# VHH binders against c3ng28, part 26

Target 1, 373 residues: c3ng28
Amino acid sequence: MLIIIRPSGEIALKSPRSRRNFEHTLANNIRSVIKEGKIWRSQGVLFLEVNDNNKNIEELSKVFGIASFSPVMSIKSYNNNLEDIINKAKEVFAEIVKGKIFSVRAKRIGSHNFTSLDVQRKVGEALYPFSRGVNLENPEVEVFIEIRNDVAYFYYKIIKGPRGLPVGVAGKTVVLFSGGIDSPVATWMMMKRGSIPVILNFNLGGSVHRKFVLEELSVLRKWSGGHKLKLFIVNGTDVLIKLSQIEKRNRVVMLKRVMYKVAERLCDKANAKSITTGESLSQVSSQTMTNLYVTEYGIKYPIFRPLIGFDKEEIVELARKIGTYEYSIKLPEYCAISTKARTSVELDEVLKDEENLNIDYEKVLENSEVIEI

## First folded at step 4 (VHH)

Design k68 (framework vhh_7mjh_2)
Fold by ESMFold2-Fast, scan of step 4:
Structure k68 (fold): chain B 373 residues (1-373), chain A 121 residues (1-121)
Amino acid sequence: as target 1 above (373 residues)
Amino acid sequence: EVQLVESGGGLVQPGGSLRLSCAASGFTVSSNYMSWVRQAPGKGLEWIGRIYTSGSTSYNPSLKSLVTISRDNSKNTLYLQMNSLRAEDTATYYCAREGSYLWSGDAFDIWGQGTTVTVSS
């Protein structure tokens, strides 16, 4: 079967060279996901030809860079003769519109002696006797004819893709991945913008926490455009023990500074140019504007916070749609009252504590477990 | 009410072995993640290993062949078995209860007073 794949509108707006590069990356990602068939670029779309029994076509709904795709019912070569197109439309669509209120949508690329409106009108007239009527605004079924030079493509489904940009076009980002509800969503948002995530997890919760982090990354792997996800698991317990030497109210912010600084070293090793976190503003005491300022102070890479302006309900809705929510809620919890972080820590105090702790961030990273997913 | 008390430290020769004990009162060790931590003179804290509520254990990779953590639920006591001791293992050894909300920075909310191990000929 033949599938018409329409790249995101944002790709179409790029310069000719950039557009070719983005479409090339998209085609490669599709090949990695579908794993069979033939794909080629033509006049602003991609054509994918696969076996009729292919069950992986639904995976196109998780490939960033795709605005929509349509399985093609029939193809007709013609010699600029609209009557051939009308006759073929009757043949393939008569049964589809039978007993229903319908509309015809036509798109034309290339030079022709007729307009898209001519196609819609004449095909509509030809199909009308088989139908229950025409309604351009609220039809029960829509049939589509896409004419590209001397070939007409007939289909009746437009399946929406996730849009965004192909994973791989925007470079690498190191994601501070807790395994909670927020960090998987932040990772998904960065993939949507074309970035390859390098996952850094501080294991503070043992083997059960590790299990659900891996399950979440397995879900995110389905959205990665065929790119493998590299996971670095740091044993965070040694760091937490060192943090016991400082005032309790400063420990959460200091732990985050350690995480950011280890992520900074990982950026150097992975050739990433940014750090991504799942933080949203004022959600918890450690994520006030002042505490975020203190947390990122002195970090040389930009910090991306895709969720900074999101409400908890918005993040949960996305996590459910992505498929990570069911694993995020199963993370281990201790269920006891704990000392809360200051809503506004003092920068100088935190920097003095950091100097005294003298944590070797490179060594912390070197002791990580590395997994490809 | 809630406390941890370590015991079993002392002088041991290189290559020797030692078993440390940690008695808990005011709470149940099997209901918490419990860790052993050490601090050598003039150095920072080093995590040794932990025992989970399930009884499973995890260790610092640098130390896993040298140490074993266990517990006796009937005595509400945690143990650290150390073998093939070296001069560099000279440190004060602490048992600690892992905090209820690790993400809050309360990694360990209860610490013992420590017991000193000296490895010397």
Scores: ipSAE 0.000, ipTM 0.193, lowest interface PAE 19.0, mean pLDDT 83

Design k69 (framework vhh_7mjh_2)
Fold by ESMFold2-Fast, scan of step 4:
Structure k69 (fold): chain B 373 residues (1-373), chain A 118 residues (1-118)
Amino acid sequence: as target 1 above (373 residues)
Amino acid sequence: EVQLVESGGGLVQPGGSLRLSCAASGFTVSSNYMSWVRQAPGKGLEWIGRIYTSGSTSYNPSLKSLVTISRDNSKNTLYLQMNSLRAEDTATYYCAREGYLSDAFDIWGQGTTVTVSS
């Protein structure tokens, strides 16, 4: 079976050299996901040929860098005779349009003695007697003919891909991953922009929390373009007991500073150039503008917050689409602590407390469990 | 003011048993996930286990056969039952409340010290 794969529009708009590099990464990711067949580039698209006509190609809908893809019903080589294409379209599509309102869409690449409109009109005329009528705006079925030089490709499905950029083109980011609803969505958004996530989890919830983090990452692995996900599980319990010496209202912000500092050390070791979090502005008391400023103060790497401007409902909708929501909710999320955290902590007070705690962030990271998914 | 106060520590013989208590004030233990954590002298801290709002429990796999966590909702108190104590169980034991960050504790007790020796 032959599949036409259309790269994201953003890839198509790049320079020829850059486009080649992005398409090469995309092709490698597709090979990693599909694991069989032949893939090649041709005039702005990728062709994927698999030998098993019953191969499940739905996994392509989770490969970033793909705008859409179409399984090809039939192929017709022709010798500059438009009537051959019309006759083949009638043969292939008559049953598809039977009793339905339809439209014909034609695309042409290369030199021809006819236009796309000529193909659309003549094929439409040939199929009209089998149909219930033509409607260009709201058809019940669309049939497509894509002509590339001397070959016509016939299909009637355009399956949407996730768009974005191929995972691997944008470098690594260390994700502070809590296992809640937000951090898997933030991870997905960074993969959509081509980043390879390195997952850092502070496990204070034991084996149950660890289980659901792994299940969420198994879902995200399906979106990774075949790239394995590396997970570092840190025992942060040592840190939390030191925080008992801190003013109660400052403890959440101080814990987050420790998480950011450990993530910074992981960036150094993993050759990542950013830290990503699932934080959204003002969602909880620890995520006010002032507290985010205090939390990230003095961190060497940029902090990416893909969800900073998202509402809770928007994040939940994405989590359901991604497939992580069903695992995120299995960890009971009872009562926000927003009322117990100070909405505006004092930077100088926090920095003084941090110096007094004198936590060895590298040792915290060194004692992590490392898992590849 | 929310507060946790541990008690029941002391000197115990190897192979013996001990039950620690943790009394909560200013909040309800049954409405929160609660954990026990210990720190041996000169060592880092080790999570022992938790009790969920439902009353079910989960434990550090390396300690599961040796400890039991329970609570008495009428007394607003947590318990840690320890059996077959060894010298390596010598530590300061803390109870802690798990907060909004599901993997973060926001309230700790002062701790109670257990020394295992003959």
Scores: ipSAE 0.000, ipTM 0.156, lowest interface PAE 19.3, mean pLDDT 83

Design k70 (framework vhh_7mjh_2)
Fold by ESMFold2-Fast, scan of step 4:
Structure k70 (fold): chain B 373 residues (1-373), chain A 118 residues (1-118)
Amino acid sequence: as target 1 above (373 residues)
Amino acid sequence: EVQLVESGGGLVQPGGSLRLSCAASGFTVSSNYMSWVRQAPGKGLEWIGRIYTSGSTSYNPSLKSLVTISRDNSKNTLYLQMNSLRAEDTATYYCARERYLSDAFDIWGQGTTVTVSS
C-alpha cells in the first residue's frame, strides 16, 4: 500500500537546502522504524510504499517530523478530465459515505482546467445519493481527493503524527535521567526538537530504580525515530557516602552538582553540546531559582530545562500520553535524599565543600554501566 | 529476617589468592545491586566493586585488575575473588546491599577479616 506522509509545517517552511536535509533525515528515520518498503520525496510530501497491506503503519504516529499521514485507497491517472476523477471517487467512496453525513475535501497541485471547489461540488453531487447528507462544517465522515499533476489520490483517513523535527537533526544532549515522572518527559521534548538523547542515570534506588528506568527508556525508544538510546548508569551510593561528610542541608544541591559535573564529562566523550534536566522552577526546595543557579555554576555546557515553566499536572498529563507515567509511579515522584534541604544554599559554601570532597568525576563516569537500548 | 553473612577471610601470603563469600537470607541477591567494601585498619571505607541485577560488574579502577565479583543465584551467595594480594590489602571486607529508592547501603554484613602477611 501507498502512504502519503506530510512533514511538519516548520520543515515545509524552511529554505530548499535546509528542507532537503530535514526531509532526508526524516526518510532515514522512517526506514529505521518501518524497516521495509520504498520511500521517496515528491513536491512537499513523502510517499511510502509497503508491500504488505496488513503492515502496521501506526508506528509512524511516533516519528517526530511527521504532521500527518494517510493510507491511499486508490490512485487514478487522468488526462485533465474531471469526469474520470468523479467516477473513481464514486467507485471508492460510495460505501464509505453510505448512510452518513459527509464532506468532500479536495487539494490540487499543478495546472488544471478545474478548481478544488469544482472537484468538491461534483464529487459531492455524485456521492450524495449514497449518503445521509452533506455538512461542510461538522460531517460524520470526510473523504479526500488529492490531485498532483495528472494523478489523483483517494483517501479517507488522516492520522496525526507528533510533529516536531526528525531525531538526529539537532545534535546530542546528555539527559540527567532520574526515572521519576519529569525526566522522561524532558527527554521526549528534546527528541521532539530533533536531539539525540544520551541518558545518564545516577542509581540511588538499587535494582527497583534500575528496572523502571529501563522500562521508561523502552517506551522512549518507540519515539526515537529508530535511533538507539545509550544509557550510562552511575552508582549513586558511592557519591552519597562522600556527601555524608558535608552539612546535611547542602547535600541535595551538592549531589546535583556532582551529577552536572559527570554529565559535563559525558558531553565531552559523546560529543554532546548540552545537558538536559527535568527540573521545573520552584517545584521542590532543590529547584528554587537560587539553588538552580548554584547547581549549574561553572558548568561549561548550556543547561536545557524543557519543563522549567510546567506545572506538575501538565507534566503528568504528558507522561501519560507518552506512556512513561505507568512506570514512573512505581518509584516515588521525588526520591528524597535529604528531608532537610535548604531552599537557598550559599554558593561560596557549596564551592568550598566541592573542593574539599575532591571527587574524580572522570572516574565516576568510567565506572558506569553502559547499556544500549 | 534480612541479613548478609561474610566468610572466607583469614591469613594469606603476599602474592596469594583468596575468595570471600557472602550468604544472603530474607531477600534475593540477583534482584539487587550488591557491593563489596573494605576498611583497612585506621582508614576509611573503600568501595571495591558491585554486581548489577543483569550480572554485569563494575569496579574501583585502582582495584580492577586484582578483583572479580560474581554470584551464584541458586545458592543466593555473592563472591569476591582476590588475586596477587599485597600487605596493603589487609582489611575487614563487607558485602552490602544497595538501597531501594534511597541513598547508601541498607544492609551490611558483619565483615570478614583478611590479613596479608608472611
Scores: ipSAE 0.000, ipTM 0.102, lowest interface PAE 23.5, mean pLDDT 83

Design k71 (framework vhh_gefurulimab)
Fold by ESMFold2-Fast, scan of step 4:
Structure k71 (fold): chain B 373 residues (1-373), chain A 119 residues (1-119)
Amino acid sequence: as target 1 above (373 residues)
Amino acid sequence: EVQLVESGGGLVKPGGSLRLSCAASGFTVSSNYAAWFRQAPGKEREFVSRIYTSGSTSYADSVKGRFTISRDNAKNSLYLQMNSLRAEDTAVYYCAREGRYLSDAFDIWGQGTLVTVSS
């Protein structure tokens, strides 16, 4: 089976150097996901040829950088001969349009002695006797003919891809991954923009939380374009014991500062240039504007918060689409501490507490469990 | 019921060794995070060592190179081998299973076993 793969439109807008890198990474990611067959670039699209029609090409629907894809039948158009195209269209589409109101959509690239409208009209006329009628605005079925130089491609199925950019083109980000609803969605959004996530989890809930974090990451692995996900699990309980020395009202923000500081060290180790979190503005007490300001104060890497402007309902909708929601809900929402946090902590007080605690962030990271998924 | 029961504490001379044991019932130790803590008289409870579900381990700086945490899956038990003991290692030693909540980071604790390091 031959499949035409249409890259995200944004890729075509890049400089020639970036476009080559994006197309190359996309092709490699597709080969990692679809482990058999031949892939090649041709005039702004990719073609994938697989030897088995039972191969699950639906896996392409989870490859970032793909706008859409279609299984196609093809012929070489000899001498700009529209008659060959009409005859092949009848062969491929007669059964597809049978008893239905249809339309023909045609596109053309290259030099021909006929127009796209000529193709649509002539093929429409040829298919009409098999159909229940033609309606260009509201058909029951659409059939497509795409002519690229001397080859015509015939298809009636357009499968939507996730768009975005190929995972690998944007570098690494360290994701502070809690296992709740938000952090898997933030991870997915960073992969959609071409970043390779390095996952940092502070385990505050023992083996049960570890289990669901791993299940969520196995779901996200399906979206990674074949890239393995590296997970660092820090046991957070040592940090909690030290935090018992400071005022309760400051503990949640201080815990988050520790998480950010350890993520900063992991950026150095993994050659990542940003930290990503699942934080949404004002969703919980620790995520007010003031507390986010205090939490990230003095961190040398940019903090990406893909969900900063999202409502809880919007995040849940994405989590369901991604497939992580069913695992996230098995963990209780971590409100027991956030409800005791101040909505506005004092920066100078938090910084003094931090100096007094004198936590060795590198040591915290060194004691992490490391897993490849 | 789930519980942890510690044993092996006692009086030991500086430079000596002791092995602490922690017997688990009602759960599988290899399927959970487990840790040793200690509390010296008049001081706060401090972390000593942890074993992760993977079998990886971590140690407090004060005991690193001297103490070794391990588990025996057949006996469903956790151990702490203590070598080169110092007077400052004198404390009640506790084993714990990690809990579900931040406030209850360790949800099951042993009763403690006293280790005294003196001449």
Scores: ipSAE 0.000, ipTM 0.131, lowest interface PAE 20.5, mean pLDDT 83

Design k72 (framework vhh_vobarilizumab_d1)
Fold by ESMFold2-Fast, scan of step 4:
Structure k72 (fold): chain B 373 residues (1-373), chain A 119 residues (1-119)
Amino acid sequence: as target 1 above (373 residues)
Amino acid sequence: EVQLVESGGGLVQPGGSLRLSCAASGFTVSSNYMAWYRQAPGKGRELVARIYTSGSTSYADSVKGRFTISRDNAKNTLYLQMNSLRPEDTAVYYCAREGRYLSDAFDIWGQGTLVTVSS
């Protein structure tokens, strides 16, 4: 089966050199996902030749950098005689348009002694007797003929891809991954922009927490463009013990500062240039503007918060679409700190507490379990 | 305002010829897909010939080689030259504007002109 793959429109708007680089990465990602297929670039699209259609459609639907793709029903080489294309279209599409209102769409690349409109009209005329009529606005079926130089491609499906950019083009980000509803969605959004996520999880919930984090990452692996996901699991128990020594209303923000500081060390180790979190503004008391300011104070890498302006309902909708929601809802909520966080903590007080706790962030990271998904 | 008016129909003997004319008002024939359809008693309308904006043409198998569709841009008129007429060509012939795209369907039809082929 031949499939025509159309890269995201944003890729098409790039300089010729940048476009080639992005298309090259996209082709490599597709090879990593499909494995058996033969893939090549041709005049703004990618062609993929494979043996298993249904599996490949599902897999391609999760490759960032793809705007749409179309399984090809038939291919026809021709000379300058439109009759060859019309006869092939009639053969291929007569059954598809039978008893239905249809439209013909033609696209042409190269030099020909006919126009796209000529193709649309003549093919439409040949198919009209089999159909219930023609309607461009609301057809029951659309049939497509794409002519590239001396070859015509016949298809009737345009399947939408996830768009975005190929994973790998934007560098690495360390994701603070709680396993709740938000952090998997934030991870997905960073992959959609071409970043390779490095996952950092603080395990405060034991084996059940670990189980669902791994299930969520297995789902996200399907969206990674064939890139393996590295997971660092930190045992947070010793950190929780130290947090019992500071004022209870500062503990949630301090735990987050510890997470950010360990993520900062992981950036150095993994050659990542940013930290990503699933935080949304004012969703919970620890995520007020003041508390986010205090939490990130002194961190040397930029903090990306893809969900900062999202409502909980929007995040849930994405989590369902991605496939992580069913695992996120089974995760126990973190309940080790019993006191509600202040909606506005004092920076100086938090920094003094941090100095007194004197946590060795490098050692915390060194003791992490490392898993490749 | 916008209309199509057919003329040139009549009675002819088998093997004879007729030329149908379709005068267009309110739009330009060269800028639109134009077609001739016919309808015999008790039958549905069938496409006879089309002419595209490019000047390319297509024909029904039953009339290919005998009929020729053309246009005169200066007169804004569509023609159908019918040669070697047969009794089964007897029908009312309609001129239609099909627009610039297939989606336009038949947005304007003429009144029709009767062609009778008999001895």
Scores: ipSAE 0.000, ipTM 0.088, lowest interface PAE 25.3, mean pLDDT 84

Design m01 (framework vhh_gefurulimab)
Fold by ESMFold2-Fast, scan of step 4:
Structure m01 (fold): chain B 373 residues (1-373), chain A 121 residues (1-121)
Amino acid sequence: as target 1 above (373 residues)
Amino acid sequence: EVQLVESGGGLVKPGGSLRLSCAASGFTFDDYNAAWFRQAPGKEREFVSAITWGGSTTYADSVKGRFTISRDNAKNSLYLQMNSLRAEDTAVYYCAARSFYLDTPEGYDYWGQGTLVTVSS
């Protein structure tokens, strides 16, 4: 079976040199995910030759950088003779359009003595006697002919891909991953933009929490373009004990600040250039603009918050689509901090608390459990 | 270095059979799609049949049901079994191969010299 894979429109708009680099990364990711067959580039698309249809269709649907793909029914090599294409289309599509209202879509690349419209018109005319009629706007079935130089490709399915950019083209980001609904979605969004996530989790909920974090990452691994996901699990218990020494209302912001500082150290170690969080503005008291300002104060790397402008309902919808929601909701209710955060903590007070706690962030990271998924 | 060599052509009566062979050398044949083309006197070269690296086959309408394409990767060979031959099948038959590696252009990269098939009473 041959599959035509169409890269995302953003890739097509890049310079020829950049486009080749992105398409090369995409092809390598597809090879890593599919693990069989052959893949090659040709005139703005990728061709994939494989044996198994159903599994490959599902797997390709999770590869960022793909706008759409089509299993090819038949191939016709020709001498720029439109009649050969019409006759082949009639042979291949007569049964597909039988008793149905249909339309013909043609695309042409290269130099020919005919136009795409010529192909659509003449093939439509040849198939009309087998059909129940033609409707260009709302057909029951669409048949496609894609002509590339001296080869015509015949197919009747266009399957949508997830779009975005190939994972690996945008560099690494350290994700503060709680295992709740938000952080898996934020991770997915960064992968969609081509970034390789390095996962940092502070375990405050024991073995059950760890189990569901791993389940969520197993889901996200299907979207990673074959890239392995590295997970660092920090034991949060020692940090919580230290936080008992400061004012209760400042503890949640201080905990987040510790997480950011450890993430900063992990950026250095992993050669990542940003920190990503699942925070949404004003969703909870610790995520007010003032508290986010205090939390990230003095961090040397940019902080990406893909969900900053999202409503909870929008995040849940994406989590269900991604497949992480069912695991996120099974995390146990765990209140590490017993009091609500202030909606506006004082920077000076938090910085003084930080100096007094004197947490060795490098040592916290060094004592993490490291897992590759 | 890279070479495709056809054999098996000859004179045959209408309704007869012939088996064409194509031997590939100088490259790894199992990484290539392969095809048969033909050119009759005074006509343009036309597609006859193709086989992918994975074994999927495609046939021109004029030969479908009469010709069978096959390959043997261990022997670096491509075959065309031609049955129920007609006068209109008279042509020089060419073996062709197309690379399927990343960044390889579409179209057939390698061609044989051709073998003549004559269908005549």
Scores: ipSAE 0.000, ipTM 0.139, lowest interface PAE 20.3, mean pLDDT 83

Design m02 (framework vhh_gefurulimab)
Fold by ESMFold2-Fast, scan of step 4:
Structure m02 (fold): chain B 373 residues (1-373), chain A 121 residues (1-121)
Amino acid sequence: as target 1 above (373 residues)
Amino acid sequence: EVQLVESGGGLVKPGGSLRLSCAASGFTFDDYYAAWFRQAPGKEREFVSAITWGGSTTYADSVKGRFTISRDNAKNSLYLQMNSLRAEDTAVYYCAARSFYLDTPEGYDYWGQGTLVTVSS
């Protein structure tokens, strides 16, 4: 089966060198995901030739950089005779339009002795006797003919892709990955913008927590454009013990500062240029504007918060769409530290506590478990 | 049946040493954070030391440099090597385990019965 793949519109607007890089990365990602057949570029689209398999359609729907794609029903070589296209359209579409109100959509690339409207009109006339009628605005079924130089492609489905940019074009980001509902969605959003996520997880919940984090990452791996996901699991117990030495109300913010500091060291080692979190503004007491300010104070990399302006309902809706929600909700509710942070902690107090704790962030990172998914 | 059983307590002179053992059964010990707590007469239970499933350790300031916590996951066992013992170390020592760690007694899932350590002449 032949599939026409249409890259995201913003790729076409890039400089020639950037556009080439984006298209090349997209083709390589598709090859990594599909693992069979052939892919090639032609006049603003990609063609993918594969075995007839519904799995390939599902896999393509998870490749960032794809705006839409269409499985091709039939192909017809064409010279100057429009009648060849009309006869082929009648052959392949008659049963599809049978008893339905339909429309014909035609697109042309190259030089022809007829217009797209000529194709639409004449094919419409040929199919009309099999149909229940024509309606250009609200048809029950649409049939498409895409003419590229001397070849016509016949299809009746346009499947929406996830859009965005090919994973790999935007560099690496270190994701502070809790395994809850938010961090998988934040990871997905960074992949949608072409970033390769490096996953950092602080395990405060033992083997059960580890199991569901791995399940969530296995889901996200399907969206990674064939790129493997690298996971660093830090054992958080020694950090939690040190946090017992400071005021209970400051412990959640201090734990987050430790996480950010370790993520900063991981950026250095992984050659990542940003830290990504699943934080949304005012979702919980530790995520007030003041507490976010205190948490990130002194971090040298930009902090990306893709969910900063999202409501809980919006995040859950995306988590369900991505496929991570069913695993996120199975994480244990208990977080191993005080249940409520202060809504406004004092920066000077937190910085003094940090100095007194004297945590070796580099050593914390060095003692991590490293898994490639 | 989930069970933690301590052993190795006893009477020791100031400056002496003792090694405590804790045997775990009925659960996958190597998936759990493990800790030692102690309770002296007339005092509340206090944190002594903890070890993660990966082997990282932490100590209360009062025992740092004198006590060493270790584990043997193949034997489902936790240990506490106590050196340079002081009269103030006299307490019942408890082995504790949990999948989520807090340094307070109320946060632990499983507890042993305790073993008495007495430091006196």
Scores: ipSAE 0.000, ipTM 0.111, lowest interface PAE 22.7, mean pLDDT 83

Design m03 (framework vhh_gefurulimab)
Fold by ESMFold2-Fast, scan of step 4:
Structure m03 (fold): chain B 373 residues (1-373), chain A 121 residues (1-121)
Amino acid sequence: as target 1 above (373 residues)
Amino acid sequence: EVQLVESGGGLVKPGGSLRLSCAASGFTFDDYHAAWFRQAPGKEREFVSAITWGGSTTYADSVKGRFTISRDNAKNSLYLQMNSLRAEDTAVYYCAARSFYLDTPEGYDYWGQGTLVTVSS
């Protein structure tokens, strides 16, 4: 089976060299995901030859950088003779348009003795007797003929891809990954923009937390364009012990500062240039404007919050679409940390607590478990 | 070590035929698209014909119906059968290969050194 893959519009509008580099990364990602597929670039699209397999369509639907793709029903080489194309279209599409209102869409690349409109009109005329009628605005079925130089490609499905940019083109980001509903969605959004996520998880709940974090990352791996996901698991028990020394209502913000500080060290180690979190503004007490200001104060890397302006319902909808929701809801809550965080902590108080706790962030990171998914 | 080596060029009379060959070594040719380009003296390099991994072919309008591109993956070889040759077909012919199909010289990863075809009596 041959598939025509159309890269995202953002890629198509780049300079020729940039477009080539992005399309090269996209093709390599597709090869990593499909494995046995043979892929090549041709004037603004990618062609993929694969076995006839439903998994191929599903897997392509999870590759960022793809706007749409179409399984090709038939291919016809021709000698600049439009009649050959019309006859093949009739053969291939007569059954597809039978008893339906249809339209013909033609696209042409290269030099020919006929126009796209000529193809649409003549193929439409040939198919009309089998159909219930023609309607260019609201057809029940569309049939497509894409002519590229000396070859015509016949298809009738355009399957939407996830768009975005190929994972790998935008560099690395360290994701503070709790395993709750939000952080998997934030990770997905960064992959959609072409970033390779480096996952940092603070395990406060033992093997059960570890299990569901791994399940969520297994789901996200399907969206990674074949890139392995590197996971750093910090055992948070020592941090929790130190947090018992400060005022209970400041503990959640302090835990987040520890997480940010360790993520900062991981950026240095992994050559990442940003930290990503799943935080939404004012969703919970620890995520007020003041508390986010206090949490990130003094961090040297940009903090990306893809979900900062999202409602809880929007995040849940994306989590369901991505496939992480069913695992996220099974993660136990932090039993040792109060959900009654102060909505407006004092910066000076938090910085003084931080100095007194004297946590060695580099050692916290050095003692992490490292897993590739 | 990647290498593409063309052969089969030479002098031929107008209306005659020639078969060009290209031998690939140092990489998995089966995973690459292949093409023929040509360059006449004082002109830019131009596309002649291409063949994909799956065997689908494309031809420049100037050679369509006269030239036939083919490949033999078992022999790691690419061929161009040239019939009804004309004086304007005189050029150095280059074999090219790439993991991505593209009909421009900039898009191809590997190139041969070329073989001269002269059409003259």
Scores: ipSAE 0.000, ipTM 0.149, lowest interface PAE 19.9, mean pLDDT 84

